# Designs tried in a protein design chat: VH-VL binders against Lon protease homolog 4, chloroplastic/mitochondrial (LON4). Part 5

Target 1, 223 residues: Lon protease homolog 4, chloroplastic/mitochondrial (LON4), of Arabidopsis thaliana (Mouse-ear cress) (q9m9l7r79to301)
Amino acid sequence: VIALPLPHKPLIPGFYMPIYVKDPKVLAALQESRRQQAPYAGAFLLKDDASSDSSSSSETENILEKLKGKELINRIHEVGTLAQISSIQGEQVILIGHRQLRITEMVSESEDPLTVKVDHLKDKPYDKDDDVIKATYFQVMSTLRDVLKTTSLWRDHVRTYTQACSLHIWHCLRHIGEFNYPKLADFGAGISGANKHQNQGVLEELDVHKRLELTLELVKKEV

## First folded at step 19 (VH-VL)

Design i1 (from g6 with heavy chain Y54E)
Fold by ESMFold2, fold request of step 21:
Structure i1 (fold): chain C 223 residues (1-223), chain A 121 residues (1-121), chain B 112 residues (1-112)
Amino acid sequence: as target 1 above (223 residues)
Amino acid sequence: EVQLVQSGAEVKKPGASVKVSCKASGYTFTDYYIHWVRQAPGQGLEWIGWIDPEDSGTKYNEKFKGRATLTADTSTSTAYLELSSLRSEDTAVYYCAREPDYGSGDYFDYWGQGTLVTVSS
Amino acid sequence: DIVMTQSPDSLAVSLGERATINCKSSQSVLYSDNNKNYLAWYQQKPGQPPKLLIYWASKRESGVPDRFSGSGSGTDFTLTISSLQAEDVAVYYCQQYDSYPTFGQGTKVEIK
């Protein structure tokens, strides 16, 4: 897959994310991938190399334009997200997150754009009927519903989720009751005010109970 | 009623390829992983890999990497196993199987009827 | 690979008597963080695919008679058929799913 660096936050499964691609070689490769009915790329959060006070969009973009090949692969997290290329309009590319990926190697030639081989990751099996994980799941759900009813800040974040509930809050509150355990964990983390490191931690956590616990910490701080 | 219906038996020569189909019905095809498992005559069961029909994510047993290809067609609710460069030791019954709950485990509550692939040598 | 070894390879038991099948893994399939044993048991009759009996080492699948039970932890597991019936003649397999799935070699159960 083409490796797309993300400067500000990881792409959590189930969410839309716009990115802006200035490099014409990368943009052309994404357009070609979409035309060949292979509309996927890998989206990987950029590492904090001590210089990333990344409130500046133009400075971050300038760094990303300069990083190529081995320099870039050393600057991205090895766990990222399989990203569907939903649309390309000019330099704007809309991504939809699907599942965790792990980089296994760079393709032999370090060409522009960066291309990597990946493993598709799967969550560690869990027993959804176990009382402990079930209790954690319902605590996350209950807390999330309470926050969404009382805090308008997180309602705005819901608009980047791919389910119809982003349009109507009461349908969203009902719809999250249908989420499986990992989807609820991802949803809660994705709409929270978590920083990029916390979100990367959720993305990397394949133990679903631990992922739910991480999300619970994130949603509880709002109540 | 959950059903996995596989294609019929095949006889192949060494070096050829085979493609086995697994038609799913009675559930939402994209909500469950499909695994492939084979059983050589008189031998045990051997896991080949999984596919997630939702996004075509796959994982392969290292023994089959490079020879096995798992695909899914969501419009027909059908999963496929293609095994290339066949050898006589690939003679086996090939099963597709479904996981019970989303992400709940790599154990299987529904199995296809099996497809015998015979590789003459 | 986690190697699964069953014993015995075959077992003959009188109708109504107890049948016991052992399964040993080359490494623990107990995940300490959730305290779950990642082990399943299957029944396979001639000309049929395997049928799930037990998962998480001791939980019966729906529709499986109470005479089937699973026990054990870590590396040593047991499937017990408390009162063998004629329809229980089959080959039984254990399977771990702590990592990618691997299966035991099977145990054939017959009526004496």
Scores: ipSAE 0.684, ipTM 0.846, lowest interface PAE 1.6, mean pLDDT 86
Fold by ESMFold2, look of step 19:
Formats: sequence, structure tokens, C-alpha cells
Structure i1 (fold): chain C 223 residues (1-223), chain A 121 residues (1-121), chain B 112 residues (1-112)
Amino acid sequence: as target 1 above (223 residues)
Amino acid sequence: EVQLVQSGAEVKKPGASVKVSCKASGYTFTDYYIHWVRQAPGQGLEWIGWIDPEDSGTKYNEKFKGRATLTADTSTSTAYLELSSLRSEDTAVYYCAREPDYGSGDYFDYWGQGTLVTVSS
Amino acid sequence: DIVMTQSPDSLAVSLGERATINCKSSQSVLYSDNNKNYLAWYQQKPGQPPKLLIYWASKRESGVPDRFSGSGSGTDFTLTISSLQAEDVAVYYCQQYDSYPTFGQGTKVEIK
């Protein structure tokens, strides 16, 4: 897949994310992938520079413009998200997250656009009927429903999820009741306002019970 | 009722490829992973890989990496296994099998009837 | 790979008697964080696909008679048929799912 760096937050499965692609080679490759009905890329959060604190969007965008190949692959997290290329309008690309990926190696000899081989990740199996994980699942569900009913600020975050939630709060409440355990964890983290490190931690956690516990902590902050 | 119905038996020469189909019915196809498992005559079971029909995510047993390709067609609720560069050792019954719940386990509550693939010179 | 080894390869048991099949894994399939053993048992009759009997080492699948039970932990597991019936003649497989699924070589159960 084409490796797309994300400067500010990871792409959580089930969510939309607009990105802006300034490199014309990357944009052309994305357009060709979408046109040929192979509309997927890998989306990977950019690592922080260990030698300096860089929080400026301008500095991050300049770094992304200048990084190629080996320099770029060393600056992105190894675990990211399979991203569907939903639309391309000018430099704006809309991504939809699907599943976790892990980079295994770089493919492009020329290093432009960065192309990587990935493993598709699967959550560690869990027993959904076990009382311990089941209790955590229902606690996340209950807390999330309370947040959705009583707090208006989450609504902007929900608009980046599937179309059903953009219509009405009761659609969101019904929709989350249908989630399996990992989808509930991902949804809760995605609407919680978590910072990029917290969201990356949720994305990387393949133990579903632990991921639900991480999400519970994040959702409780909204209560 | 949940059913996995596979394509019929095939006879192939070494070096050829085969594509086995597995049509699912009685449940929402995209909600469950499909695994492929084979069984050589008189032998045990060997896992080949899984596919998530929702996003076409796949994982392969390393033994089959580069030769096996798993695909799914959501419009027909059909999963496919393609195995290339066939050898006589690939003679087996090939099964598709379903996980019990999405992400709930890599054990299999429903199995297809099996497809015998014979590789003979 | 986690190698699954069953014993015995073949077992003959009188009707109504107890049959015991053992399965050993080359490494533990107990995940300490959830305290679950990632092990399943299957029954396969001639000309049929495998049928799930037991998962999570000891949990019986719906519709499986209660004469089938699973026990064990870590690396050592047992399938027990408390009172063998004529319809229980089959090959039985254990399978781990702590990592890539792997199966034991099978145990053929016959009536003597």
C-alpha cells in the first residue's frame, strides 16, 4: 500500500478523516488507485521528533513535504490503519478507516511515493460471554450512552463516523448497541477527544478487553 | 440456517492453479471471518488463512505465502481460495469455515462440505 | 508454530465406557491476562467436515451432548466421552488458536 503520514492524529477504524496531499506524485497515485477500483492506502501517525518539541502544523507540514522514502518510513508509527480513499477533490482526500496494519518492509526502490508491505492485524480472540470482559463492555456502553445524551461537544466528533450518526442521536444510540466489542472500543475512543498518543495506544492494543479499558478511561473524561 | 456451499471437485496437473468457491447463506456475510483449512487424504487438518469479507483483510499461513490468494465477493456472498504452482502434495480436501462471532475466536462453528482437489501428473 | 500432539493415535472402547483423548501443545495456550485456554476440539466422521465440540478448552458448543467434556490447562488437555455411543465413532482433533490455528494429528475412536 501507499503509506500516508498523518501529522496530528491516527485514523481510527470506522471514522472519516480529511487529509491534504500537496505532493503531486502522491496525489496522482491516490487518484489512479481510486480510478482503478483499488481505493486503499495505509495511514500512519507521524512520530514526534525526539530531539525537539514540534507541535506547529506549519512545521509538521514542511517536514512532511521534505521527507521521502527511508526518512519518512522511520518517522511514522509501525502500526496504522487500512484507509479507503473515499473521495479526492483537488488536494483534499477523504479517508475511511477499516482495520489495523503493521508495516513489514519498504517496497519502493525510488522511495516516491512511499510504498510499504503490511500485515493485516486481527484482534486477539476473546470470549464475549466471559463475565469480566462483558462487564467492561457494558460499562463502556453505559458511559458512552450517558455522554451522548447529556454532553453536546461529542457531536462534532460523531460527524466523522458513519452516516447513521449524523442524522439523529437515537440512531447513534441504536447503532452503538449493535457494535461488537472492538468496534465499541474504537468508536468510544474516536469521539472522546483523546490526544494522538492516547488514540495511537488504542489503535495498537489488540487485546480487546484492554482496548475497552483504555476507551472507558477516555469516555469517562466526557462525563 | 447457516450454510457454506463449496464448488465441486477438481483435477489439476502440477504447476497449474485452482480456485475454490465457498458460497455463504443464512447470515450476514460481511459480519464473519472466513477461514480455509485443508486435509490431505487420510491426514490431519492444516490451516491456510483467513479473510474478512468486510474489508478484504487477509492473513496466510507462511507455508502458503505467495501461492495462496483469498478473496471475497460481497455481492454474491462468496469467498474464494486460489492456490497456484500446484504440487502433488497439495492434493487434499479444501474446506471453508466460519468463525463464531466477529473477532471472537479462530475456531470454527460452521464448515463447508469440502472440495477435493487432486494434483496428478 | 505451536505444535499440537495427540495421544493415542487410535483408541478402541466398549459401548458405554469412558474414552479419553489427550492433547499436548508445544507451548502454553493459556493467556494469563484473561485466564483462558485457547483450545478447541472437533469430531470428524468419514466423508464429513469437522464438527466443533469444545472451545475455550472446556466450553461445550450448542447441541453437543453432555457426555463430551474438555479439561486441562496450559499445555495438557483432555477430551472425555463419558459413555461412548455408536454414533461417536470418529476421528477427534484438538486445535489451538492462541496464534495461527494448528491442529493435532487426530485420534481415531472405535468401538470394540
Scores: ipSAE 0.707, ipTM 0.853, lowest interface PAE 1.5, mean pLDDT 86
Fold by OpenDDE, look of step 19:
Structure i1 (fold): chain C 223 residues (1-223), chain A 121 residues (1-121), chain B 112 residues (1-112)
Amino acid sequence: as target 1 above (223 residues)
Amino acid sequence: EVQLVQSGAEVKKPGASVKVSCKASGYTFTDYYIHWVRQAPGQGLEWIGWIDPEDSGTKYNEKFKGRATLTADTSTSTAYLELSSLRSEDTAVYYCAREPDYGSGDYFDYWGQGTLVTVSS
Amino acid sequence: DIVMTQSPDSLAVSLGERATINCKSSQSVLYSDNNKNYLAWYQQKPGQPPKLLIYWASKRESGVPDRFSGSGSGTDFTLTISSLQAEDVAVYYCQQYDSYPTFGQGTKVEIK
């Protein structure tokens, strides 16, 4: 897959993310991927904090443009997200996150675009009937509902980053109750406003209960 | 009733490819992982890989990487296993199997009836 | 890879008697965080696919008779048929799913 670096936030499964791709080679490659049966790329968070947190958008873009090939691989997290290429308009690319990926090797010998082999990751098995995980699930759900009810800012945030919630916040809240454990964990993390490191930590956690616990801590801070 | 119905027996030459289908019914196809397991005559069971029909995510046994391709067609609720560069050792009954509820683990509650693939000169 | 080893390879038991099949994993399949054993048991009759009997080492699948039970933890597991019936003649497999799935070599259960 084409490896797309994300400077500010990892792509959480279930969320969509607009990105801007200035490199015409990368854009062309993404366009080609869309024509294929599997319109997917890999989205990976950049490791560098300084470049993402303290730099202007322009500076960040410049840094990204300079990172190619092996240099780029060394600057991104190994674990990312399978990203469906939903649309491409000019330099704007809309990605939809599906599942965690792990880079296994670099495929491309050229500097651009970076192409990698990936493992598709799966959550660790869990007992959905376990009382402990159920309790945590309900705590996360309850906390999320509270957060979404208390602030219009969060509602707007949810609308921006979730396709399911884009039309109406009520619809979003209704669907929260229907989420399975991993989806709820991802959803909570995605809307929590947590920093990129915390979100990356959630993304990398394949233990569903632990992921729920992480999410719970993140959403509690929003209350 | 949950059912997995596989395609019929195949006879192939060494070096050829085979594609086995598994049609699922009685449940929401995209909500469950499909696994493939084979069994050589008189032998045990060997896991090949899994596919998530929802996003076409896949995982393969290292032994089959590069030769096995798992796909899923959501419009027909059908999973496919393609195995290339066939060898005599690939002679086996190939099973598709459903993983139970999402996240339960890589064990299997429903199985296809199996497809015999014979590789012979 | 986690290697699963069953014992015995074959077992002949009289009708109504207890049948015991053992399964050993090369490494523990017990997950410490949830204290669950990632082990399943299957029954396979000739010309049929395997049928799930037990998961999580000791949980019976729906529709499985009470005479079937799974026990054990860590690396040592046991499938017990408390009273062997004629329809229980089959090959039984253990399977771990702590890592990518691997199966035991199977135990053939016959009527003595």
Scores: ipSAE 0.839, ipTM 0.913, lowest interface PAE 0.6, mean pLDDT 90
Fold by OpenDDE, fold request of step 21:
Structure i1 (fold): chain C 223 residues (1-223), chain A 121 residues (1-121), chain B 112 residues (1-112)
Amino acid sequence: as target 1 above (223 residues)
Amino acid sequence: EVQLVQSGAEVKKPGASVKVSCKASGYTFTDYYIHWVRQAPGQGLEWIGWIDPEDSGTKYNEKFKGRATLTADTSTSTAYLELSSLRSEDTAVYYCAREPDYGSGDYFDYWGQGTLVTVSS
Amino acid sequence: DIVMTQSPDSLAVSLGERATINCKSSQSVLYSDNNKNYLAWYQQKPGQPPKLLIYWASKRESGVPDRFSGSGSGTDFTLTISSLQAEDVAVYYCQQYDSYPTFGQGTKVEIK
């Protein structure tokens, strides 16, 4: 897959993320992926040494433009997200996150868009009937409901960036109870406003219970 | 009722490819992983890989990497296993199997009836 | 790969008697964080696919008779048929799913 670096936030499964791709070769590669009915890329957060939150958008873009091939692969996190290319308009690309990926090897040459082999990751097995994980699940759910009810800003944010809430926030709130454990964890993290490190930590956590716990801590801060 | 119905028996020559289908019904196809397991005559069970029909995510047994391709068609609720460069040792009954609940673990609650693939000169 | 070894390879038991099948994993399939054993048992009759009996080492699948039970932890597991019935004649497999799924070689259960 084409490896797309993300400077500020990892792509959480279930969420939309608009990105700007200035490199015409990368854009072309993404377009080609769509034509081949393989509309997927890998989205990977840049490591801290590559980008900081304090960096201007222009600086970040400049850095990204200069990073290619082996240099780029060394500056992105190994774990990222399978990203569906939803649309391409000019330099704007809309990504939809699906599942975690792990880079296994670099495939492309230095002058080509970074292409990598990836492992599709799966969560560690969990017992949904376990009382402990259930309790955590419901705590997350309850907290999220509170957050979504009390903050209009969050409502707007959720509407914009999540597939789960594509229609109305009320619909989202109503159906949040239908989310499986992993999805709820991801959803909570995605709307929590957590920093990129925290979100990356959630993304990398394949233990569903642990991920829920992480999410719980993040969403509690929003209440 | 949950059902997995597989395609019929296949006879292939060495070096050929085979594609086995598994049609799912009785549940939401995209909500469950589909696994493939084979069983050589008189032998045990061997895991091949899994696919998530929702996003076409896949994982393969290293033994089959490069030869096995898992796909899913959500419009027909059908999963496919394609195995290339067939060898005599690939002679086996191939099963599709459903993983219970999303992420519950790689064990299998529903199975297809199996597809015999015979590879012979 | 985690190797699963069953014992015995074959077992003949009288009707109504207890059948015991053992399964050993080359590595522990106990996940320390949740204290769950990633172990399943299947029954396979001739010409049929395997049928799930037990998961999480001891949880019985819906519809499975009470006479079937799973026990054990870590590397040693046991499937017990408390009172063997005629319809229980089959090959039984253990399977771990802590890593890539691997199966035991199977144990053939017959009526004595």
Scores: ipSAE 0.872, ipTM 0.932, lowest interface PAE 0.6, mean pLDDT 91

Design i1 (from g6 with heavy chain Y54E)
Fold by OpenDDE, fold request of step 21:
Structure i1 (fold): chain C 223 residues (1-223), chain A 121 residues (1-121), chain B 112 residues (1-112)
Amino acid sequence: as target 1 above (223 residues)
Amino acid sequence: EVQLVQSGAEVKKPGASVKVSCKASGYTFTDYYIHWVRQAPGQGLEWIGWIDPEDSGTKYNEKFKGRATLTADTSTSTAYLELSSLRSEDTAVYYCAREPDYGSGDYFDYWGQGTLVTVSS
Amino acid sequence: DIVMTQSPDSLAVSLGERATINCKSSQSVLYSDNNKNYLAWYQQKPGQPPKLLIYWASKRESGVPDRFSGSGSGTDFTLTISSLQAEDVAVYYCQQYDSYPTFGQGTKVEIK
């Protein structure tokens, strides 16, 4: 897959993310992927040495433009997200996150768009009937519901970035209640407003219970 | 009622490819992983890989990497296994199987009836 | 790969008697963080696909008779049929799912 660097936030499964791609070669490659009915790329967060939250947008863009091939792969996290290319308009690309990926190999070493081999990651097995994980699940759900009900800003945010909440708040709340454990964890993290490091930590955590715990801590800060 | 119905038996020559289908019904197709397992005559079970019909994510047994291709058609609720460069040792009954509860673990609660693939000169 | 080894390869048991099948994994399939054993048992009759009996080493699948039970932890597991019935004649497989799924070689259970 084409590896797309994300400077500020990892792409959480279930979320939309608009990005701007200035490199015409990358854009062309993404367009080609869509034509071949393989509308997927890998989205990977930049490491701290590549970009920081304090960096200006212009600085970040400059860094990204200079990073190619092997240099780029060394500057992104190994774990990212399978990103569906939803649309391309000019330089704006809309991505939809699906699942975690792990880079296993760099395919292209040239100045061409960075292409990598990836493993599609799966969560570690868990027992949904376990009382401990169930309790954590409900705590996360309860906390999220409280936040979504009380804060208009959160509602707007959820509507904008999630498919589940795209219609209206009632629809969103209904769907949240139907989320399985992993999806709830991802959803909570995605809307929590946590920094990129925290979100990356959630993305990388394949233990569902641990991921729920991480999410719980993040959403509690929003209450 | 959950059902997985597979395509009929296949006879192939060495070097050829085979594509087996698995049509799912009785549940939401995109909510469950589909796995493929084969069983050579009189032998045990061997895992081939899984696919998530929701996003077409896949994982393969290293033994089959490069030869096995898993796909899913959500419009028809059908999963496919394509195996290329067939060898005599690929002769087996191939099963599709459903993983219970999304991400619960790679064990299988529902199985297709199996598809015999015979590879012979 | 985790290797699963069953014993015995075949077992003949009288009707109404206890049948015991053992399964050993080459490495532990117990996950330390949740203390769950990633092990399943299947029954397979001729011409049919495997049927899930047990998962999480000891949890019975819905519809499975209570005469079937799974026990064990770590690397050693046991499937027990407390009172063998005629319909229980089949090959039984253990399977781990701690890593890529692997199966035991199977144990054929017959009536003595």
Scores: ipSAE 0.874, ipTM 0.934, lowest interface PAE 0.6, mean pLDDT 91
Fold by ESMFold2, fold request of step 21:
Structure i1 (fold): chain C 223 residues (1-223), chain A 121 residues (1-121), chain B 112 residues (1-112)
Amino acid sequence: as target 1 above (223 residues)
Amino acid sequence: EVQLVQSGAEVKKPGASVKVSCKASGYTFTDYYIHWVRQAPGQGLEWIGWIDPEDSGTKYNEKFKGRATLTADTSTSTAYLELSSLRSEDTAVYYCAREPDYGSGDYFDYWGQGTLVTVSS
Amino acid sequence: DIVMTQSPDSLAVSLGERATINCKSSQSVLYSDNNKNYLAWYQQKPGQPPKLLIYWASKRESGVPDRFSGSGSGTDFTLTISSLQAEDVAVYYCQQYDSYPTFGQGTKVEIK
């Protein structure tokens, strides 16, 4: 897949994210990928380190202009998201997150655009009927319902969810499905006020019970 | 009333390809991973890979990378295994199998009836 | 890859007697964080696909007779048929799912 850096937050599965791409090689590669039956890229959060440039670098387009190949792959988190290329309008590319990826290696010829080999990640198996994970699931559900009763701030966060549910969080919960632990964990994190490091932590956590626990902590802060 | 119904037996020459279908019914196709497992005559079971029909994510046993391709057609609720560059060692019964929902496990509660693929010169 | 080794390769047991099949993994399949053993057992009769008997090492799948039980932890597991019936003549496989699935070589159970 083409590796796309995300400067501000990771792409959580189930959510839209607009990015802006001015690099003509990258844009052309994304257009070509979209014409194929599998219009996907990999979206990876930039690492937060102390050696960044003093210049402002706030958008994907700026990162792609400055960092290529080995320099770029060393600056992105190795766990990211399989991103469907939903639309391309000029320089705006709309991504939809699907599942976690892990970078396994750089394709040696691919310094611009950076192309990586990935593993499609699968959550560690869990006993969905186990009382402990079920209790955590119900706590997340209960907390999300409480968010609606105490605040309307969640409405801005849900606008980027792929389901039409901006008016009522219960519509999103119904579309997720009962006992869909991974999607609930991802949804809760994505609509919370979590910072990029917290969201990256949720994305990287393949133990579904632990992911739900992380999400529970995040949504409790909204109540 | 979950069912996985596979396509019929195939006879192939070495170097050819085969595509086995697995039609699912009785459940929401996109909620469950489909795995492929094969069994050579008189031998044990060997895992080939999985596909998530929801987003076409796949994982392959390293032994089959480059030769196996898993696909799914959500409009017909059908999963496919394509195995290329066939060898006589690929003679086996090929099974599709379903795992528990939402990717919760890699054990298989429902199996297709199996498709015998014979590779002979 | 986790190698699964069963013993014995074949077993002859009189009707109504106890049959015991062992399965050993090359690595622990116990995940300490949830205390679950990632192990399943299957029964396979000639001309049929495998049938799930046991998962999480000791949970019986619905519709499986209570004479089938699983036990063990870590690297050592046992399938027990407490009172062998004629219909239990089959090959039995263990399978781990702590990583991508691997199966034991099978144990053929026959009536003596």
Scores: ipSAE 0.711, ipTM 0.857, lowest interface PAE 1.5, mean pLDDT 86

